# Miniprotein binders against q5gan3, part 22

Target 1, 136 residues: q5gan3
Amino acid sequence: MDIKMQIGSRNFYTLSIDYPRVNYPKGFRGYCNGLMSYMRGKMQNSDCPKIHYVIHAPWKAIQKFCKYSDSFCENYNEYCTLTQDSLPITVCSLSHQQPPTSCYYNSTLTNQKLYLLCSRKYEADPIGIAGLYSGI
Short names: E, the ipSAE of ESMFold2; O, the ipSAE of OpenDDE; V2, 0.75 times the mean of E and O plus 0.25 times the DockQ between their complexes.

## First folded at step 19 (miniprotein)

Design i1 (at its last look DockQ between E and O 0.86; V2 from the best seeds 0.78)
Fold by OpenDDE base, look of step 19:
Structure i1 (fold): chain B 136 residues (1-136), chain A 102 residues (1-102)
Amino acid sequence: as target 1 above (136 residues)
Amino acid sequence: SGSPQFLRIWGELSFWYGRLEDAVRMFTEAISLWPDDAELYSERAEVLMEQGEFERALQDAETAVRLQPEWPEAHLRLAEALEEKGRHEEAEKARQRAEELS
């Protein structure tokens, strides 16, 4: 997860919530390659983020998970909680094989529980994803 | 179909790669879902300007200004569209307003 890009609820909503999942134009070499190209363009950074998560569920449903945070994630300095339910997720993972001029990503659509970062301990807003429960 | 925010993303991405028709389509779909989002109109206006669709661009720019009258960039986009229509005096007023709001 790129914490820098997903600081705050608004950024998280903009970059990590896609419901219903968008039908993007053909010829962009896949969902994640397009999305990550966009993110890199916006940041004006040539570095390739290792991983990015997109949730395909309603915002209100995701907000409910941050009603109460189970724990505090020290690595992120944020409250966090494990979702009780599996959610449809696209996982964008950086490929080990990279072309010379761009970042290449694998797109994996799956249903998994995930660790949400919440803005505070109670009645909070989702602000990020720390990882998936089952891992990648 | 898709979320408005990701339709916007793919609209901008399409625009960056010169896929103007795709960009317009994405923004149009986003606007149908978020009809009060000034930024979407402004972005579609920019694409339409690139296509030479100056009348449609002007309409979108005017809509953006109406929705967010205190947003400087909306006025700048309006000024650009007005210039292409030969409405120089009105364009100047739009630029002045943008400056005042900055």
Scores: ipSAE 0.793, ipTM 0.912, lowest interface PAE 0.5, mean pLDDT 94
Fold by ESMFold2, look of step 19:
Structure i1 (fold): chain B 136 residues (1-136), chain A 102 residues (1-102)
Amino acid sequence: as target 1 above (136 residues)
Amino acid sequence: SGSPQFLRIWGELSFWYGRLEDAVRMFTEAISLWPDDAELYSERAEVLMEQGEFERALQDAETAVRLQPEWPEAHLRLAEALEEKGRHEEAEKARQRAEELS
């Protein structure tokens, strides 16, 4: 067991904030397939996560959205907020064109508001994404 | 370009897939943004040793120890690099230092 692996399992900054977007090496079947393969290897997760979000904006700007959160999301046992601004997001979604066990991902770049999860234990730092705002 | 934490991710991924030149490049870019992160130097040293670039690996391992002299893993990386250069007595001392810090 590795303390850095434990922190990494809760490390939103490390796995979900990529700004500016990395200029990555080719040959990994794209951004999302590479990233999700890394995550599975680090988390020792045999299941293929269905979705993962990466925000392409400065951390400080993202932190600001959580400072005044006043909603509580029971499903996550954390506070949450809808971002006031749309953010550039890469959505890594498990492809339906292949069996789920193949862990093949599609990449979609979008600019949307999103629901941030904000830590109840700290200065309300962002700790996750509950979903994207699909209305307006 | 990129964020240092994602540059590190792609460096590690590249290394896992045996793409050693890409791994060194990604870690080098991450180091340019986070020059005080001892783990990045230790990771680049590991890739350099796989490439047979033992002098460069030793330099990075020494940097990792300088940045975090209380970190046992840095001393183990140094020992590994010293061993690859045939400096076995020095490697043994580095391993003993790592044990003392554990």
Scores: ipSAE 0.717, ipTM 0.850, lowest interface PAE 0.8, mean pLDDT 85
ESMFold2 (binder alone), look of step 19: mean pLDDT 89; pTM 0.896

Design i2 (at its last look DockQ between E and O 0.79; V2 from the best seeds 0.75)
Fold by ESMFold2, look of step 19:
Structure i2 (fold): chain B 136 residues (1-136), chain A 102 residues (1-102)
Amino acid sequence: as target 1 above (136 residues)
Amino acid sequence: SGSPQFLRIWGELSFWYGRLEDAVRMFTQAISLWPDDAELYSERAEVLMEQGEFERALQDAETAVRLQPEWPKAHLRLAEALEEKGRHEEAEKARQRAEELS
């Protein structure tokens, strides 16, 4: 079973939208290590997701981008759109400099345009992030 | 500061790591944003129970039942808080209610 299928049933709003960005407690090796540890605990498996994006913008603004999507992303079997504006994003990426028994994540705060996945069904809500657009 | 869904995430994570004061603070902030979310009160009650704050835990459990009276977990949390207060007959009634709702 593919890891995307396991997490694809999760609410995108719940795990990828954090606005304003949470002021989290210390002691978890940072934002991404804490968040990714939570996600792994909820998935009840030992897989380390390679990457996770969190958008720090109001949900309503993010929903607006999907209203005008006109592209189909075959790899995801969903419509997608490139956001017109750069958005504040935390990128949690799996570090390869740690032992393979450790899910350690680098955290990068950036401001970039991104490709949103927009549901083919039911109001075209954002349901995921396909990737970032290089540059702003 | 933070979204209520992420404040909940960090509350739960803090609780998993035994950081009870941080967990209560995160859930309290989430509740300020989503004051009608019964799950948040149930979660804060659980942390308060671990802190020995039984009266505060009871208040939160009662709030969770009031907000979602058909949610079995809210009644189980209420029973737990009532037991710690020595109110055993009331706790038994709450457990029976949770079973009926299951």
Scores: ipSAE 0.730, ipTM 0.862, lowest interface PAE 0.7, mean pLDDT 85
Fold by OpenDDE base, look of step 20:
Structure i2 (fold): chain B 136 residues (1-136), chain A 102 residues (1-102)
Amino acid sequence: as target 1 above (136 residues)
Amino acid sequence: SGSPQFLRIWGELSFWYGRLEDAVRMFTQAISLWPDDAELYSERAEVLMEQGEFERALQDAETAVRLQPEWPKAHLRLAEALEEKGRHEEAEKARQRAEELS
């Protein structure tokens, strides 16, 4: 199972917006391992999602990007837009090397533009992330 | 120190792994940002119960009920705390209220 988008803005806000970035307790195996463990626990799903994005910017700032969507993402059947600005993002990516009993993730903190999924074409709410801008 | 929603996440996660002090700290920070969120009090109360901090748990449970009196789980948490304090009659009333709201 691959989770790149949320069903609604509420879930997106809850699981993909962390501002300011949380100072989690020491002793956990990193930001993403903790977060993804939580997500799997809540969903009661043993599957390992391949990738998850967390944005570390104010919700209101992110909402502004969905004011006018400039494209439609066919793969998601949702309107989408490329953010005008780079945002601080944690990328949780499933490691190629997995222990037998759990999912292991790499945590990458970066600043990049991203493709936001919007609830509708105009005056919409962010509901997911389609991916990061490669810069071609 | 973090967004309230992610503080909650790490609080719950810490609780799942038996890191009770960490859980309390995370929920406390979340509450400081969302002081009217009944669920945060209820969750902190649960952790405090595990720590044997029954008086503090009771306070949080009472706060949760006050904030969301229509929420059955809040009353159940209150009942648990009351039982630990030996207040059995009041605990029963809380359980009855929870049932009525369910």
Scores: ipSAE 0.785, ipTM 0.908, lowest interface PAE 0.5, mean pLDDT 93
ESMFold2 (binder alone), look of step 19: mean pLDDT 89; pTM 0.897
OpenDDE base, look of step 19: ipSAE 0.781; ipTM 0.906
ESMFold2, look of step 20: ipSAE 0.695; ipTM 0.837
ESMFold2 (binder alone), look of step 20: mean pLDDT 89; pTM 0.899

Design i3 (at its last look DockQ between E and O 0.95; V2 from the best seeds 0.78)
Fold by OpenDDE base, look of step 19:
Structure i3 (fold): chain B 136 residues (1-136), chain A 102 residues (1-102)
Amino acid sequence: as target 1 above (136 residues)
Amino acid sequence: SGSPQFLRIWGELSFWYGQLEDAVRMFTEAISLWPDDAELYSERAEVLMEQGEFERALQDAETAVRLQPEWPKAHLRLAEALEEKGRHEEAEKARQRAEELS
């Protein structure tokens, strides 16, 4: 999902931090299809976001990465840092083939370093994800 | 199992798709982790009302009001639950309180 729609640590916490990873009810067409359906419903937006990341690590552990931001991401106009450790992440990516009436997503669970957006330079809160270290 | 915030997400999503039992289960588990979160009680109350479980809905609505007495939505949900139980005068008082807080 576009970072602009997830401004603030609260939105990031509620939409991108799932620890431990939730056991969702049966009947849904996968983790990401359900989550992205929820997000679209809440945002009242028919557009299909291209990508969304969910981290499956404790919030406090993630906060530690924003104690000091070593970079500034101009594209986001926010401080950012590369996590020193790989984190368990679900990547929700928009499928190239879409049904006529809904957005379909692929769910990929992986462990990767990521570029974390921080609310300020020092002693900051995580507010978003700019991308994964593997290249995005 | 899951994070309380994502349990809430899947609870709401389940509710949207008419999976009322799943919704109640998700909210119940979330409440076990965040027992002082008034919003979770309010949301579970809404699902319970849809199920026709008006007594349980009323209990949750009352809990939400107790936890967040300054939250207008909590009083509105309480009013709705009271109406379903035929307690019209009390429902009106709840609505009035919600209006005062708005």
Scores: ipSAE 0.776, ipTM 0.905, lowest interface PAE 0.5, mean pLDDT 93
Fold by ESMFold2, look of step 19:
Order: sequence, then structure tokens, then C-alpha cells
Structure i3 (fold): chain B 136 residues (1-136), chain A 102 residues (1-102)
Amino acid sequence: as target 1 above (136 residues)
Amino acid sequence: SGSPQFLRIWGELSFWYGQLEDAVRMFTEAISLWPDDAELYSERAEVLMEQGEFERALQDAETAVRLQPEWPKAHLRLAEALEEKGRHEEAEKARQRAEELS
């Protein structure tokens, strides 16, 4: 659960693909607060990540976007692609209304195109999200 | 109602927070989608052990061992359940197997 284990298709599939979106139990202050608490516990670190994205689409559909990626993203040392279609996404973002050490997250459900990171390995599986397309 | 990997996440999260019934329910739903995933049975067995449901925990631990006989954690879960059922010689053998696989 170090930074190097955080990047990869298995970690991405496990932590960022939720389709159909889970019908989760109450008592965690919402979807994002629960999920981000899990991630901190699993990775055994006290940092509150600023942002995390969850895609609510079938894995096979997401895999197809990486099949013919034509761009290389140098800061990630991986291929990347802008999705052709907007996808349903939950954005978990660290709240600025409370101290950062509180690790309180806002949840935003949106539909946007996004930049996928695609593995350099043979299968070109999606391994991360570099950002959302804003057009601005 | 959910992806099996996220059902597992919420099962583990529920267990960490002491919500044992929710944890069993989440792992049970994940198992319905991934019935051959040994890790899910081992995780549900752990929660069942905390609940004192030792016969059910034994059944799940036995399933985890059958699905992945070379996985040390499955054998440790089996040993715990066997010990609670008074089957101490079998529990010792399971612990020894886990050590050999480590």
C-alpha cells in the first residue's frame, strides 16, 4: 500500500470502479467519507488525499478507451487517453469548510469525460485517472 | 446491488467499525457475485468468529482452504474455527500448514 502499489490496474479496478454503484450501509457520513476512510486504513497513512474519483461504468467499457491510446503522459510515464464519452463519476474531494486534518469529504456526482492512464504493459489496462476534462 | 470489489470494501469497512451484521451482509453479497473467491470466505469467517458463530465460520474457512489450499491465511482462519469447536489436533495441523506455506 505504498505509492508504487497505488498505481496499477488491480488497485485502480478495486478502488475506482464501482458499477453498479454499491448500495452501502449507513453510518459512515456518506459514500466518500466511508470510502476515503477505507483507503486511509488500507494504506496505513494519516494523510487525507485531496481528491479521489470513482467511475460508475462497466470495467470492459472503461478498458476499451485505453485500447488505442495515442498519447504518452510524461509525468506518469504511462500512456493516456481522453475518454470519447462522458462517464458517471463520483468525485470525493477534501472539504475546505473544515480543517484538513478532519479528513471530511464532499461527494459530487457528475458526468464528464476524463483522462485515463493506460498501462504500458501488453494489455493496456486502465491504471488511473489523471483528471477530468473541463474544456477550460 | 454493487460491484463485488466494492461490496468487499464496505464489508471490510463495516468490520473495522464494529458493524458486524453489515459486514456479513456485504461479504455475503460479494460471495453471491464471486462464489469462488477464497478471500471473501476467509473475510466472512473472520467476522463470523467475532460474532461467536463458530460453525458458520468453520464452514467458510473450510471453503477458503478448498478454493486456495496454498494460502496461509485460509489455514489460520481454519485453525481458529477448529479451536473454538474443540478440535485441537486439527487446529494444530492447520497452523502448521500455514507456517509451512509462509
Scores: ipSAE 0.661, ipTM 0.813, lowest interface PAE 0.9, mean pLDDT 86
ESMFold2 (binder alone), look of step 19: mean pLDDT 89; pTM 0.892

Design i4 (at its last look DockQ between E and O 0.71; V2 from the best seeds 0.00; counts 0 for: pTM O .791 < .8, other shape alone 3.149 > 2.5)
Fold by OpenDDE base, look of step 19:
Structure i4 (fold): chain B 136 residues (1-136), chain A 102 residues (1-102)
Amino acid sequence: as target 1 above (136 residues)
Amino acid sequence: SGSPQFLRIWGELSFWYGRLEDAVRMFTEAISLWPDDAELYSERAQVLMEQGEFERALQDAETAVRLQPEWPKAHLRLAEALEEKGRHEEAEKARQRAEELS
């Protein structure tokens, strides 16, 4: 599972929580292209992250999910929990077709449950997203 | 509309791409939601400086300082921008203000 792990709750809040969803200026080739361009610029990294998630729900609502973590995600060495509710999210996924000079992303707006990474087992803060719940 | 943090993101992004009017709009909206965030005023000041709005830029810098008296960042950024524009006298004033607040 491809993930974007944030260091600390502050970074997660800054880069993965957009509520209400921002009305960005026209001409930036889409929500994710703009956002990921920003992130690459800030990180000064030429690499293209494969995926990034943005949640469009109040921070308080997101925090409640980390009150009690369901499990421990060994792959990330962090506690994690599946959200009880579906949340509106934007999924930024790296396109297979890339221009030579920049990273190109597809933007998908959807409502899904997701796996949150929590700072600790109980009364924790969200610090990242491990992935989306597909369900059966 | 949007979250203040993402309005800031798009403000900075707009600024990077030379879209100054968009940047000012984004920062202004962010400020309306976070009126006590000194960094937003500091960033808007930089954009205003690039637009030639020197008085408004200075006003934002002063607002940033009022909110964070121990933080001279806004005035230092303004000073740098002024120097790049050849406005040495105003740059010196900004640096002096920064020193007073340091």
Scores: ipSAE 0.779, ipTM 0.914, lowest interface PAE 0.5, mean pLDDT 90
Fold by ESMFold2, look of step 19:
Structure i4 (fold): chain B 136 residues (1-136), chain A 102 residues (1-102)
Amino acid sequence: as target 1 above (136 residues)
Amino acid sequence: SGSPQFLRIWGELSFWYGRLEDAVRMFTEAISLWPDDAELYSERAQVLMEQGEFERALQDAETAVRLQPEWPKAHLRLAEALEEKGRHEEAEKARQRAEELS
């Protein structure tokens, strides 16, 4: 069968929503290094993604932010919204202190608002994260 | 403790690293949250076969077929478990079923 993951909300749900945060086995150099190595293995790709976000909140709550989106983000060709509430997030970022080809990731657990991408097709389900709100 | 989709991720990762007991535990926890997900049973069966736990692997492979009887991989997993149990004629029938579904 085709092992390609369906694009959109299923892919986002599978790789970016971890609630409650998994109690994972030790020995993988931490949450982000384990998760990102899994993602590379599934993609069968040597590239090291620069950043990946994981939200630690119920999927239903995340879905609600997209239900009332008033904006269309042309550069992403999708609807988008800034979440009204801060959410607990793990940010997996490629280390600046290591060569990018080492695929070593820093892990930061933070509580921030998100720029969500919302599907035009799947009842406005969340399909990605464009970034975190860093403003005052 | 965790989401079922991330428990699956860490089960697969554990399996890739040869940490078979951790993999079984992660898949078992995922199954407790998603007891009707055939893929999880197929994956746990795979790990159990690597452990030599062939009866448990057979039970999981049978469950995967019951949950998704039109999924070719479930029948292939069943065939693998049957072979390990010496039930070769049944294994061949399972392979033929997988072929028909492909």
Scores: ipSAE 0.690, ipTM 0.834, lowest interface PAE 0.9, mean pLDDT 86
ESMFold2 (binder alone), look of step 19: mean pLDDT 89; pTM 0.902

Design i5 (at its last fold request DockQ between E and O 0.94; V2 from the best seeds 0.79)
Fold by ESMFold2, look of step 19:
Structure i5 (fold): chain B 136 residues (1-136), chain A 120 residues (1-120)
Amino acid sequence: as target 1 above (136 residues)
Amino acid sequence: SGSPQFLRIWGELSFWYGRLEDAVRMFTEAISLWPDDAELYSERAEVLMEQGEFERALQDAETAVRLQPEWPKAHLRLAEALMEKGRHEEALEAYRRALELSPEDEEVREALERLEKELS
C-alpha cells in the first residue's frame, strides 16, 4: 500500500487502528494476510504493499500525540511527532518476493514508539505512520 | 472484541470469501458498538439474504433506511429484502425511491422496469 493510502485521517483510522485487537475468524492465514487481502480488494490493484502498521490502542490516546507536532517530516510533506509512549502494534510485512498477486505477509506483534504523521502542527489528528522508533 | 471498523473489515472479508456465518457475527459485533451506522445494517442484510434469512434481512434493511433515508443503497437493500419476502408492491416503491436518489443508476432502473412489467 503506498503512502497516500496511509495519509488520510479516515483511511488511517479505518485501516490502522484496531483496539481492542479484533478477534478475527480463522482461515485467512493470519491477521496480516487477511487484512492485506482486504486492502488489495478495496484498491482493486495487483500491487502488494511492503509494510502496514496497525496500532492496538484507543483512538483518543493516539489523537493526543498529535496535539503538538514537534517536527515536519519532509519525506511525507506532513507534520509529525514521536509518540511519548510505546504502543502495541502489529507490523504486517511482505515476506515473499514474488509478483504482487502472490502477496504473503508476516505478522509481528511489538510494543514500540512510532513516528506519527499529523494533519497540522497544532490540534491535529493522526493521519499516518512514518515508521517505528529504533531507540537509543 | 475488536474495534467496530475492524469488525466491519473482517465481516466484509468473510463475506467475500463466502463465510456467511462469520460475516454475520462480525457485523453483529460491529453493530453492538455502532448501533446507528446504517452501512453496517445494509451489509448484514446483504449477508442474511444470501443465507436465506429474509425476515432478518428485511429488519436490517428497514433499519438502514430509517438511519439514512437519503442513501440510495439503503432503499435498494429494502427493495431486495421485500422481493425475497414476496412483498412486490412495497419493493416497487423502494426501487422507485432508490432511483429518485440516484437517477443515473441503470441497474436500478432496469430492476424497477422488470418489476413494473411483472406486476402489470
Scores: ipSAE 0.698, ipTM 0.834, lowest interface PAE 0.9, mean pLDDT 87
Fold by OpenDDE base, fold request of step 21:
Structure i5 (fold): chain B 136 residues (1-136), chain A 120 residues (1-120)
Amino acid sequence: as target 1 above (136 residues)
Amino acid sequence: SGSPQFLRIWGELSFWYGRLEDAVRMFTEAISLWPDDAELYSERAEVLMEQGEFERALQDAETAVRLQPEWPKAHLRLAEALMEKGRHEEALEAYRRALELSPEDEEVREALERLEKELS
């Protein structure tokens, strides 16, 4: 199973908003490996999600994108909008080479526009990321 | 530096992997940013107890209860810290309060019953 979105603003804020980007302890094989290990631990799920996104921008700035959404993402059954601006994002992508007992992820820091999921059509809260513009 | 929520994440992760000093550092920094977040104090208290820092753990647990007196886990953490300090009667009261706030928590119930038996 893939964890491509978080239902609810609280979960999105907790797991996908890291601003400023955290200085994490060394020895966890990188940002994404640590984060995804945490997520798997919290969910008590051994499955390896294929992708996870983390935004490194102020929450208030991200919220502004959900003031109005003119699109509906059918696959998620949620309103969505393409951000007008590029945002600093860490993309955690599952590696094609996996050790037998754990999930290994590549961490890619990039600046891209993204498709943001919003809780409703107007004056909404960000609740997830559907994908990146021209991205993975 | 970092966001409080991700400092918490890495604190918890560090704790899971037995990296107690890293965990304390992460939670401490998170607390500096969110000084009124009871959960951070409770989590740091747990790590501190694992380190044998019982006095500091107790202080954090007390802070958590003060900030969120209706949060069952805060009282549970306080009870645990009090037990480590040998303050069994006070721990008993803390367990009772935790159970009052969360009657469905069987773990708390069992802990309370064990302590009641020991003190009888």
Scores: ipSAE 0.802, ipTM 0.917, lowest interface PAE 0.4, mean pLDDT 94
ESMFold2 (binder alone), look of step 19: mean pLDDT 87; pTM 0.854
OpenDDE base, look of step 19: ipSAE 0.766; ipTM 0.906
ESMFold2, fold request of step 21: ipSAE 0.659, 0.677, 0.662; ipTM 0.817, 0.823, 0.833
ESMFold2 (binder alone), fold request of step 21: mean pLDDT 87, 87, 87; pTM 0.852, 0.852, 0.850
OpenDDE base, fold request of step 21: ipSAE 0.801, 0.801; ipTM 0.917, 0.917

Design i6 (at its last look DockQ between E and O 0.94; V2 from the best seeds 0.75)
Fold by ESMFold2, look of step 19:
Structure i6 (fold): chain B 136 residues (1-136), chain A 102 residues (1-102)
Amino acid sequence: as target 1 above (136 residues)
Amino acid sequence: SGSPKFLRIWGELSFWYGRLEDAVRMFTEAISLWPDDAELYSERAEVLMEQGEFERALQDAETAVRLQPEWPKAHLRLAEALEEKGRHEEAEKARQRAEELS
């Protein structure tokens, strides 16, 4: 599913913002395997998305990054911003060490700046993540 | 603790995998944070019915109706809980109410 089809303020808020990070039940082979299984079940889709990001910061703090954005990302036809601060993020990435049909995900908790996509609507709410900043 | 949205997600996931005790715990924590969210009570009622906890399920279904009396799903949940307790006439009235609201 492309970025446009996955992006929307309701879906982003409900599926990509987890603050405080949930203390999830054991027995699901980690945070990402549980979450990605839920997403596939909710979408009634057998596809295994290659990557999903979850931000562990208050929604209002994330909204503020978009309210100061003055950049437009032509590739996404949306406003965007590089966050001024690193944020705690779980990166759910499809594992290459097991058959792709297994939908097995690695969970990586990291602190990085990220590229937020910001709605063109009045509120400029965050609607997606285009990627992580990797500026070594 | 955790975000109410993700507590609900993990409650649903737990329920889908038959981990009923975990599901009730997750929804209960979500309710403690969002006590006026009718959907959470409706979801916990469904899990409680699977556990055979029919009185608790009825209480949650009634709460969902009180919080969102115009929500057809709340009345259907109430009907399901009433049916499990053998209160068939009341269950049929709740189904009729849900139909009127659809």
Scores: ipSAE 0.636, ipTM 0.806, lowest interface PAE 1.1, mean pLDDT 85
Fold by OpenDDE base, look of step 19:
Structure i6 (fold): chain B 136 residues (1-136), chain A 102 residues (1-102)
Amino acid sequence: as target 1 above (136 residues)
Amino acid sequence: SGSPKFLRIWGELSFWYGRLEDAVRMFTEAISLWPDDAELYSERAEVLMEQGEFERALQDAETAVRLQPEWPKAHLRLAEALEEKGRHEEAEKARQRAEELS
């Protein structure tokens, strides 16, 4: 996960919550290629993030998971919790094969538990995703 | 279908890639869900301007100003649309208002 791109609840909400999942125009080379192209354009960053997660569930439902954080994720210096339920998620993963002029991503739609980063220990807001429980 | 937020994202993306019809469609659907979001109207206006749909662009720009009268960019977009319609004096007033709010 690119924490820099998803710092704070607002950024997380903006870039990682898509509910209901959008029907994007035909002709784009997949959900993730489009989305990541947008993100790179907005951030004016030519670098290719390795991975990005998009949750397709209501914001209020996701917020409930951060009511109480189970642990502290030292690597992120943030509180984190494992969701009790599986959520519909699109995983955008950087392909090993890259064209010369752009970032190419694989899109995987799945239902998995995930590790949420929370803004604080109690009654917090989701601010990021540390990873998936099954490990992709 | 989709959330207005991500419809907007794909609208902007479509616009960047010159897919103007797709952009208009995305923004239109977003507006149907968030009819009070001035930014959506402003963005659709920009796409419509590129298409040469100046009357429709003007309508969207006016809507954006009505919804967010204290937003400078809304007035600038209105000025652009007014200019294309040959309404130069009104365009100037819109630009002046934008500057006052900045």
Scores: ipSAE 0.747, ipTM 0.891, lowest interface PAE 0.5, mean pLDDT 93
ESMFold2 (binder alone), look of step 19: mean pLDDT 89; pTM 0.889

